# Miniprotein binders against q9bqp7, part 37

Target 1, 240 residues: q9bqp7
Amino acid sequence: VPQNWFPIFNPERSDKPNASDPSVPLKIPLQRNVIPSVTRVLQQTMTKQQVFLLERWKQRMILELGEDGFKEYTSNVFLQGKRFHEALESILSPQETLKERDENLLKSGYIESVQHILKDVSGVRALESAVQHETLNYIGLLDCVAEYQGKLCVIDWKTSEKPKPFIQSTFDNPLQVVAYMGAMNHDTNYSFQVQCGLIVVAYKDGSPAHPHFMDAELCSQYWTKWLLRLEEYTEKKKNQ

## First folded at step 3 (miniprotein)

Design q4
Fold by ESMFold2-Fast, scan of step 3:
Structure q4 (fold): chain B 240 residues (1-240), chain A 87 residues (1-87)
Amino acid sequence: as target 1 above (240 residues)
Amino acid sequence: DEEERRELEEKIKELLERAREHLERARELAKKGDYEEAELEIWDAFLLIYEAEDLARELGSPELLLRVFDLREEIYWLLERIRERRE
């Protein structure tokens, strides 16, 4: 029973490629404004479970690493994630000289981890691109839109260092993906339809990445949960 | 396909049973006043519940989703009792 119901899919759009589709992946820049981002909405509406898990995770990590060690650890996780996304954007770009240069990067743990997933990725349509749901008033920056095993997906790349995952981002990953999907499907900067999602968790030790595929039905289920989080965010902002 | 669905159902049920075991351990620890250890058991229960919810949604099972929601509410109730005692 979502309040403020809106469909995730746009009936005026097709997910089939056609001759008018851009040959170069779209990269719309993210404009900073008062409109909330997907990540802000999710952070401001964490469930009691998520808040508890985050608090306990921080406590355990600080006990293990110390205050300075914990700060160094979180900084390193952020930096590794940033480098992983930059490498993937380079690998998936249509420029052949960049792909040639990137062969050596496939030897790194995270890149090696995701290699088997990349073999099933083609038809890249957007990379590191901004989306905005103009009616629901939220924005985001998605990682990638491409075909995975023949299906057009919003793809979200995640890094995980076993055994200490970044718990906060893990639990909301499906909501993040569908929020980007719904925004893109209703953003005037895009002309195509996305109905599927893919969350790829890559591992530092190079063990095979875990793909979490989300079909249209599953995306619709998580979209309902996202709309509830967005409504909660809007009500909290109103009551400040 | 149907065999894969059965395996997924069994995995979800296993996760729910494991989460319940952690919840019961947390209850016993809370009865003894061992609130720190009780919260660690709740931590493990919540991680299992999150995995179970994701798999139940993937499976498309309203029955298993309801079981996830019911167990999560039981864990929330106990956590709230523990937090009240630790004030």
Scores: ipSAE 0.013, ipTM 0.478, lowest interface PAE 8.4, mean pLDDT 81

Design q40
Fold by ESMFold2-Fast, scan of step 3:
Structure q40 (fold): chain B 240 residues (1-240), chain A 87 residues (1-87)
Amino acid sequence: as target 1 above (240 residues)
Amino acid sequence: DEEERRELEEKIKELLERAREHLERARELAKKGDYEEAELEIWDAFWLIMEAEDLARELGSPELLLRVFDLREEIYWLLERIRERRE
């Protein structure tokens, strides 16, 4: 698909607060469909380089932990990420009443890590909400849409066990963010325009999280890459 | 901020240098027939080059992106040679 025929931004939408927008963040449930998810598209179109790195990381971990140890490790990482997202949704939801379970989640190192980012987050518009691109036929579940330092962003929360001065090697994260952005901008369930992205990497030991801000130009650049991955996915499915 | 851009450029250059070191270690290991260890070193080089690519694209530096692409080609070439010998 030509890049100029499927723009990331919807010219009929504004990025400013609208009086018709709900005061409570939107949370549209994800429904099972034959339409592929963002994560499915990305998984099925990994480059040889990405497959090699993932496979080698897996082999190295299995060698160190054993098959059962590796499964336990990956399950634990998944659970920690899930709990982090649940805690963030609770913190950012103005209507949420904190329960004892939620209070325990709020005391994690990951939440401590992200505190300085959260002070710059306001105007939450959506939390754990489904998006669908009507014309490109893909779906996704985004973490958060809110203002970061005054700019409306699709925000993706990531966890890392070790502090790194560089972006974690989750090289598809920018593609994931812009895929959600493009879908939301063309989804009739939403009325606003998002032009910026933010990837936040939080650390288990409470070290300050790393924010990776993506302005409109950078989002447009990654959107063209996402369109290529989507095209590759479609061709791969036709040729099976 | 110009200072932040300079810091990012330095981080990218550090990643490229570290990736090169792993690639050269892999080359030496492959020369000795230690293919398993050579592939582990190549894995580390790939990991570093992916981070360098993401940051170079964020910075918008064609010069650093070309260095990433050149090093990636060397990594692919060596990996193919190693895998051919392990078959």
Scores: ipSAE 0.000, ipTM 0.196, lowest interface PAE 14.9, mean pLDDT 78

Design q41
Fold by ESMFold2-Fast, scan of step 3:
Structure q41 (fold): chain B 240 residues (1-240), chain A 87 residues (1-87)
Amino acid sequence: as target 1 above (240 residues)
Amino acid sequence: DEEERRELEEKIKELLERAREHLERARELAKKGDYEEAELEIWDAFLLIMLAEDLARELGSPELLLRVFDLREEIYWLLERIRERRE
């Protein structure tokens, strides 16, 4: 149970999609400062089990690929993920060039993998946008906020390489989603309420992506776990 | 290294066992109509099997990978049943 509980949802905000608010930007740039990011909080509060598994995964990969091979592998995974997110941002943003959007659809198997999910995505409200929780003092950069099958969701796009899976932060994905959701719901730069999450795992070979939907109740439960991680981070900072 | 392989194998088995425990708690909660808590248990089980899958693939164990796939099927099935009943 967290000592300093705070609600994930904002009682002052509607949970129903509103008409486009011209004062709410589609993208707010991330500004780094002394306020910790969601990623930093999660990295600094990994459980003993998570640390052990990450270290063993790194050891195994280095053993297989060598130190230089491991660096190249990690760099390539990062680059592919970055390109995938850039392509999705382009596809989902209101762009005037139809040819450019079509080219982005064909850039990788990951994009082919998510095509069936994109058909159910509409009403985009935010893309690659910064969120800040002023009361709880953390920041983040979310991938997407849009309607999925009629429900407004924080959508997190993930890539998976089945033969060489990337285990870093995979088990914290639901925590990332709810952390972004709670921040956005209490960020004065936004005016709407998000109550649902969606984690989409895309595959390099173009196999259909797997959507993992999180309803309001599930988001509330993971929010409690996020608050515990944030509390642990704050306590560790005082003792360093 | 055989010692490290054994340690990773035992860790994967531990993750699968913990995921199974969460799944069985989810079944019991769903039977009582506590769908919100059941889904939380299911997501905990899902997170654990995602880790187990990553390690099983790196270890190169077809036996452990099949166990991951079987448990993942059970998790998805129960989640689908719970969501249908909540509608």
Scores: ipSAE 0.000, ipTM 0.134, lowest interface PAE 16.0, mean pLDDT 78

Design q42
Fold by ESMFold2-Fast, scan of step 3:
Structure q42 (fold): chain B 240 residues (1-240), chain A 87 residues (1-87)
Amino acid sequence: as target 1 above (240 residues)
Amino acid sequence: DEEERRELEEKIKELLERAREHLERARELAKKGDYEEAELEIWDAFLLIMYAEDLARELGSPELLLRVFDLREEIYWLLERIRERRE
């Protein structure tokens, strides 16, 4: 159990849209500062299991591809992910002019993979937007907040070369989703409440993306785990 | 509802059993000094345990979560023994 427990949901907020809500999705820029990001906290507090899996994966990839090949592979994975997120932002924010590079990505396998998910996404409230938990002192950059099948969700888009129908393949991503959720629910730059999460894994070959929906109860369970990781990070920082 | 819950319980138990089989293969390989192969078995065991943990959380079963944690600790113990021997 976390020593400094704090609720994920804000009792003062509603998940229904208000007339005063902006008609275009929010996009608050992430600012550099000494407050840790969600990704930094998670990287600094990886479990023995996670460290082992990453070390073995890296070792095997280097053995297969060589150090230069591994570098090129990881760079390509990063670029494809970046382009996928840029294309999704353009698709979900139609008021923005599509650029030729983004237009080329609209026909990629990853975009084809998510088409059936996108049909169920509406009421976009935030895209590539910064969140800060003022009480717990952490920040993050979330991909998307929108209604999925009528439920307001923090949505995280992931790319994969192979089909992965299991949530474990998103490695700590449930923690990222609930960390963003808790931050947004207590961030004065936002006025609404999010209680659900969605992790969408898109496939390079265009195979149908796998949606991993997280209801409020599941989000609460992962929130407790996130609080423990944040506590571990804070203790490590104090001992440095 | 009740049927879906029972199916999830069965799946979680199946995953835990498969993970234990990988752990026992890793123990046998470690005894023979085949540390590289032993760590590959541990890789498979950890992947299965991660899946079992996710399903146990979705099910809301503290008992099955504890079984996941117990098996994970056994794997950690074996991994530490292997790493000590490879030094």
Scores: ipSAE 0.015, ipTM 0.534, lowest interface PAE 6.5, mean pLDDT 82

Design q43
Fold by ESMFold2-Fast, scan of step 3:
Structure q43 (fold): chain B 240 residues (1-240), chain A 87 residues (1-87)
Amino acid sequence: as target 1 above (240 residues)
Amino acid sequence: DEEERRELEEKIKELLERAREHLERARELAKKGDYEEAELEIWDAFLLIMWAEDLARELGSPELLLRVFDLREEIYWLLERIRERRE
């Protein structure tokens, strides 16, 4: 159990639209800060098992591809992911002035993969937007907040060269989603309540993306795990 | 080039065979309750099939791609069983 529990949902907020809700998606810039990011917290609190598995994966990839081949492979995967996020931001933005390069990105297999998911996405509230939890003192940059099949969700877009049919196979992704959700629900830059999460895994070959929907109960369960990781980070940093 | 195509096909088959060996080692380890080492063997298997998939797509072989997908599903099912038993 976390030593200091804090609720993920804000009882003073509603998930229903109101007149004060922005009609244009918010894009709050992430500011340089000493406050830790969600990514930093998760990276610094990996279990010994997670660290060992990551290092073994790295060494095996180097063995198979060579050191230069491994660097090229990981660089390419990172670049593809970045381009995918840029394309999705362009697609979901209300602005229609797309650059020619953006139009070319829309033709990727990953974008083809998410088409069926995108048709169920509406009411976009935030894109590539910074969140801060003022009480718990962490920050993050979320991908998207929008309605998915009528439910307001924090949506996290992932690229994969392998299937991820079950939510538990997405590793720390559920923790990342609920961390953003809890921050947004208590961030004064936002006026609405998010209670659901969605992790979308897109595939390089254009095969249909897998949506991993997280209802309020599941989000609450992962929120408790996130609080434990945050507590571990704070304790570890204090001892340094 | 037919020689290049044959070399690529042989490499893909080699990768699939090595991945299968890692999967079978993972099954034996899981049977013994050595879940940590079993997961390490699973990750080695995934690395090999990721490479095999890329090469099979380059080759344009539906048969080899299906073999990749079948093996990947087997690997995934074993991984989920291991994680479930870790509670």
Scores: ipSAE 0.000, ipTM 0.240, lowest interface PAE 12.0, mean pLDDT 79

Design q44
Fold by ESMFold2-Fast, scan of step 3:
Structure q44 (fold): chain B 240 residues (1-240), chain A 87 residues (1-87)
Amino acid sequence: as target 1 above (240 residues)
Amino acid sequence: DEEERRELEEKIKELLERAREHLERARELAKKGDYEEAELEIWDAFLLIMDAEDLARELGSPELLLRVFDLREEIYWLLERIRERRE
């Protein structure tokens, strides 16, 4: 149980669209700040077991691919993820942005993988947008806020390379989603309430992406775990 | 073809069985207080599960994918118990 508990949901907000809401998805730029990001908090508070597993995975990959091969593999995973997010932002943006999209960005197997998920996505409210929790003092950059099957969700797009996806992404993905959700729900730059999450894992070969839906109850459970990680980060920072 | 699909299905089941064997070895090691060796067995189980997941998705088998997820939950649960005992 966290010592400094704060609610994930904001009772002053609604998930229903208002006439005053912008017609174009919000894209607030992430500003360089001394306030920690969600990813930094999670990286700095990995359990000893998570660090051990990550180090073992790294050593095994280096043994298999060589140091240069591992470096190339890691760089390619990063680049593919970046391009996948760029393509999704282009696809989900208004018609004006779609006219400027690069055809090559849309030919990825990852984009093919998510087609069936995209058919159920509508009412996009934010894309590649910064969130800040002023009370809890953290920031983040979320991928997407949109309705999935009629429910407003924070949506996080993940890529998985066969045969060896990064094990570190398996542990903390739900924590990222709820951290962004809690920040957005209390960020004055936004007016709506998000209560659900969606993690979509896309595959390089175009095989159907797997959606992991998180209802309000599950989000509340992971929010408690996120608060514990944030508390741990704050204590570690204070002792450095 | 059907022969290739059957071979993939058998390979996935083999990987799941091998992952469970590593998980059970990890349980015995944890019971004896050999936490470092237990985590190595858990690591091997995770590698096998990742391969099983990739093949299950390639095959397009919801049933085998659910088995992967169930076993993954067991592996995470044991890892959390080992973590608690080392704390």
Scores: ipSAE 0.000, ipTM 0.161, lowest interface PAE 14.4, mean pLDDT 79

Design q45
Fold by ESMFold2-Fast, scan of step 3:
Structure q45 (fold): chain B 240 residues (1-240), chain A 87 residues (1-87)
Amino acid sequence: as target 1 above (240 residues)
Amino acid sequence: DEEERRELEEKIKELLERAREHLERARELAKKGDYEEAELEIWDAFLLIMEAEDLARELGSPELLLRVFDLLEEIYWLLERIRERRE
């Protein structure tokens, strides 16, 4: 698929607030079918080098934590990530209330870690919302679309535990963000344009979260790489 | 203890510098088509970066942690470049 035939940005859309834009954040439910998700595409097209690094990381973790310790670690990471996303959705949504279990996470290091970032987040347009690129035939579930320091961004929230902050797919995080961005920019359920990305890494011990801002040029560069991964996925699917 | 923090900061910087040296050796090996040796150098760099990351978080240094992320991104792109050249 030629990259110049499928641009990440939609020339028919504006990133400025519009009177016709919804006043409440959008939350389009994800409809699962045979259309591949962003996560599935990335998982099925990992390079041999990425697989090598992932396996070596797993080997190191098992060596340090033991088999049971590694299993507990991965289960805990999944649960903490889920709770963190639920808490953020509740904080950023004016109509939702937090569950009792979420109150424990609100007092945790992860929420403390992102306080500085949240102060710069406003104009929330979408939360835990499905996106679909109708022409390229892929779907995804994005975390958040909001203004960060005045720039409309696809925001992806990540959790990191001391001493091992990077937990799978770290190298693919920029690809994930731009894939969601390109899908949203060409999804009929949305009327606005997103040109920037933000990956926020929150820390369990409450240390200040690290924001990785992606401007329009960087997003365009990663979009080209995402299109190559999508092409590779499609080719592998034809041969199965 | 300021002296202890300074020593920890210096250790982190040393680890990151050593990781950079391995990464540059990997780049030169990749340019010559020695991909297996390049991957061994990348692995050595990765281990040093992981140790530096653990210590940077313990120190609570966003600046040093940013340097960790920068080196990890460079590893990702070098591995992608090796993959492309092997095809």
Scores: ipSAE 0.000, ipTM 0.163, lowest interface PAE 12.0, mean pLDDT 78

Design q46
Fold by ESMFold2-Fast, scan of step 3:
Structure q46 (fold): chain B 240 residues (1-240), chain A 87 residues (1-87)
Amino acid sequence: as target 1 above (240 residues)
Amino acid sequence: DEEERRELEEKIKELLERAREHLERARELAKKGDYEEAELEIWDAFLLIMEAEDLARELGSPELLLRVFDLEEEIYWLLERIRERRE
């Protein structure tokens, strides 16, 4: 149980759009700050099991591919992920005239993988947008906020070579999603309430992406775990 | 369908058995003071247990999930003991 609990949802907000909401998806730039990012908090508070698995996976890959091969592999994975996010931002942006679509980016196996998910996505409210929790003092950059099957969600797009049919196999991704959600719900730059999350794992070979929907109850459960990770980060920071 | 369900059950049980074998190898290595090799065996056990958990959740089997959790607890216990002695 976290010592300084804070609610994930803001009782003064609604998930329904109102006339005052921007018609164009928000894209607030992430500014460098002494305030920690969600990804830094998670990276600095990995469990012993997560650190062990990551270190051994890395060692096995280096043994198999060599140091140069491993660097090339990880660089390629990063680049593919970046291109996937850029393609999704382009696809979901309603302002086509403001951005020329790169047809090559729209033809990847990852984009084919998410087609069935995209059919259920509408009402985009934010894309590649910064969030800040002023009370809990953390920042983040979320991928997307949109309606998925009629529910307003923080949506996180992931690429994977290995099948990820269960939310447990996505590791800290649920914590990342709820951290962004809690920040957005209490960030004065946003006026709406998000209560649901969606992690979409896309596959390079075009196999159907796995959607991991997180309802309000599940988000609340992961929010408690995120608060514990944030508390651990803060305590480690004080001791340095 | 029933056949697909049985195939998933068999795969989960196979993963659990393989994970158990790695865990027992890790125990023997730890007894000999070969902590680095013991941790490598535990790493392999964890990967198998993660796959077994994913499949057990897909299957919706409380019985197999409990077996996963029981084995995972044994793995974590051994890992803690090994790391304590390596420090």
Scores: ipSAE 0.000, ipTM 0.221, lowest interface PAE 12.1, mean pLDDT 80

Design q47
Fold by ESMFold2-Fast, scan of step 3:
Structure q47 (fold): chain B 240 residues (1-240), chain A 87 residues (1-87)
Amino acid sequence: as target 1 above (240 residues)
Amino acid sequence: DEEERRELEEKIKELLERAREHLERARELAKKGDYEEAELEIWDAFLLIMEAEDLARELGSPELLLRVFDLMEEIYWLLERIRERRE
């Protein structure tokens, strides 16, 4: 059990919309400072097994593509992921004239992949928005907060290329989601409570995206693991 | 030495086959919903594949090293799927 335990959910908040909720999705900019980000914490506390898997994947790709080919491949993966997130933000934003953008975005395999998921997404509350846990002292930038099949979720969009999937620590994807959730639930910039998570893996070839839904109980389990990673990060930084 | 290289190649292939056996047991256990036992089988496969990788690098065989990485990729994806389903 973590020493600095703090609850993921805020009993003062509700997932139901109320009069104080903004009519447009929130987009609070991320302020980079000495407070660690969720991704920094996770990167600095990877297990030996996770580090080994990541390094071996990197070496395999270099062996297959060469050093220059690997750098080009990883740069393209990063760029495609960034474009995918930008496209989703545009699609889900009510402030934009979406007809022309929708026509262009439908040409992307990743966007085709998520169409069936997007049909079940509504009530968008936040897009590409910063969260800060004021008590536990960490920050993050979440992709989306919206209702998925009637439940308010922190939604994280991921890209994958079959048959050569991009290896990152997917063990950490649920931790990332609950870290954002716990921060948002205790961030004074937000008024609502999120209790569920959704990780959506979109495919380059347009194959149907795979949704990984996390209910409140599962989120609570991963929250405990996230607190342990945060505690490990804090101890490592203190001893530097 | 040609003889020593053949012996190393055979050892690598044996390790790869043993790792695959553990991986297939893990798949069967995961299908039955026995995720804890499935994850233990995965880690046994992972230990064997790490030894195979070290030997393949020592041998200097890109072909065997790619076989190691292909199996490691399968182990990685199954482990992710198991952990996602362990509520």
Scores: ipSAE 0.000, ipTM 0.151, lowest interface PAE 13.8, mean pLDDT 78

Design q48
Fold by ESMFold2-Fast, scan of step 3:
Structure q48 (fold): chain B 240 residues (1-240), chain A 87 residues (1-87)
Amino acid sequence: as target 1 above (240 residues)
Amino acid sequence: DEEERRELEEKIKELLERAREHLERARELAKKGDYEEAELEIWDAFLLIMEAEDLARELGSPELLLRVFDLIEEIYWLLERIRERRE
């Protein structure tokens, strides 16, 4: 168990909307870089095995594509992911009017991939919004908070190419989701409680995305692992 | 849906079987001291396992996910054994 235990859920909060909640999804900008981000913590605390596999993937890709080809490939993966997130934010925002350019983004294979999942998403409460855990001192930028099949979830949208899967540097998608959840549940900018997570992997060729649903018990299990990673990060920063 | 589910199960099982074959070759190479080639075989197995994990999660099969996790543990053990022998 972690040395500095802190609960993921906030007993003072409810997952039900109240009359004082804004009618517009929250979008709080990410402001401080002095406090470590979730992705930085995870990147700095990878296991030896994760580091080895990531380095091997890079070597194999460089061998296949060359140095410049590898840089172009990773840049294109990043840009496709960014555009996918922008398209999803546009789709899920009730205040946006679709423009011709935005409509073209909606025709991507990734958006086709997630259509069946989007049918079950409603009650959007936050989009591309910053979270900060004031007690544990970390920050993050979450993709979406909405109801999935009636359950309020932190939703993380991922892209994947087939047959060339991109091995993501984060590796720890469930830890990322619960870290955002714990931060949001204790962030004074938010008033509601999230107890579930959802990781959605969308495919470039439009094949059906798959949802990885995380109930409250599973989130609690991953939260303990996240606390250990955060503790490791903090120790390394003081002892390096 | 049931037909698609059976096709996914078969694909996952094929990927896992191919991964096991790579890991068996890795074990044989490691026994011979061919650590670099053993690591390449482990890497090929890992790629197959990652694809199998994605599909097993899509299928929602606890049994197949457990098999995926078992193979990932096997990879970690093999990598640790190789490192110990080099040191």
Scores: ipSAE 0.000, ipTM 0.222, lowest interface PAE 11.6, mean pLDDT 79

Design q49
Fold by ESMFold2-Fast, scan of step 3:
Structure q49 (fold): chain B 240 residues (1-240), chain A 87 residues (1-87)
Amino acid sequence: as target 1 above (240 residues)
Amino acid sequence: DEEERRELEEKIKELLERAREHLERARELAKKGDYEEAELEIWDAFLLIMEAEDLARELGSPELLLRVFDLQEEIYWLLERIRERRE
């Protein structure tokens, strides 16, 4: 158990819809500050095994593509991911709240990949929205909060480019989801409780996306692991 | 020379095959819930693949080095999965 253990769920909040819940999805901007982001905490507390795997993956890609080719590849993967998130935000939000300029975003293979998942998504409450854990002092930018098959979830959209492996998705994606969940549940800008997570891995070739659903028990398990990573980050920062 | 290169290639391929055998034994043991024995098999696979990496780098073979990297990823992925399930 982490020394600074804190509950993921807020007993003062309900996951049931009420009159205070937004009819238009919330989109709170991420403020630049010295408080660490979920992504930074995870990047700076990677296990020796994760660091080794990432470095080996980089070396393999450099051998295959060359240094310039590897840099171009990673830039393209990042750009495709950004465009995928922009397209999803456009699809899930009322058009008056978003600036839709590139119709080609809606025709990507990644969007085809998630169509069957989107049919089960409704009641969108937040999109590309900042969260802050006021007690544990970390911030994040979550992708989406919506009902998936009737359950309110923090939803994280991931892209997978075949045939290349995605090492990060195996190790840290569940931790990202629960970190956002815990922050939102204790953030005064939000009034509702989220107890479930969903990681959706979309494929560039349009093959059906894989949904990874996380119930409340699984979220609690990963929350404990996230708290250990946050504690490690705090300790490393003190020793600098 | 050419003879030494061929011997080095064969040794690397042998190490890769032996590491794969240990990894597959680890998978079977993990399926049965024998995590302690599975980790011992993974450790043996790890030692073999580390030797294969050193030799592949010495040979300067991108193809064999990539095969080493692929197997290393499988070994560490299985190890991480086993450790998660023992928690």
Scores: ipSAE 0.000, ipTM 0.282, lowest interface PAE 11.9, mean pLDDT 80

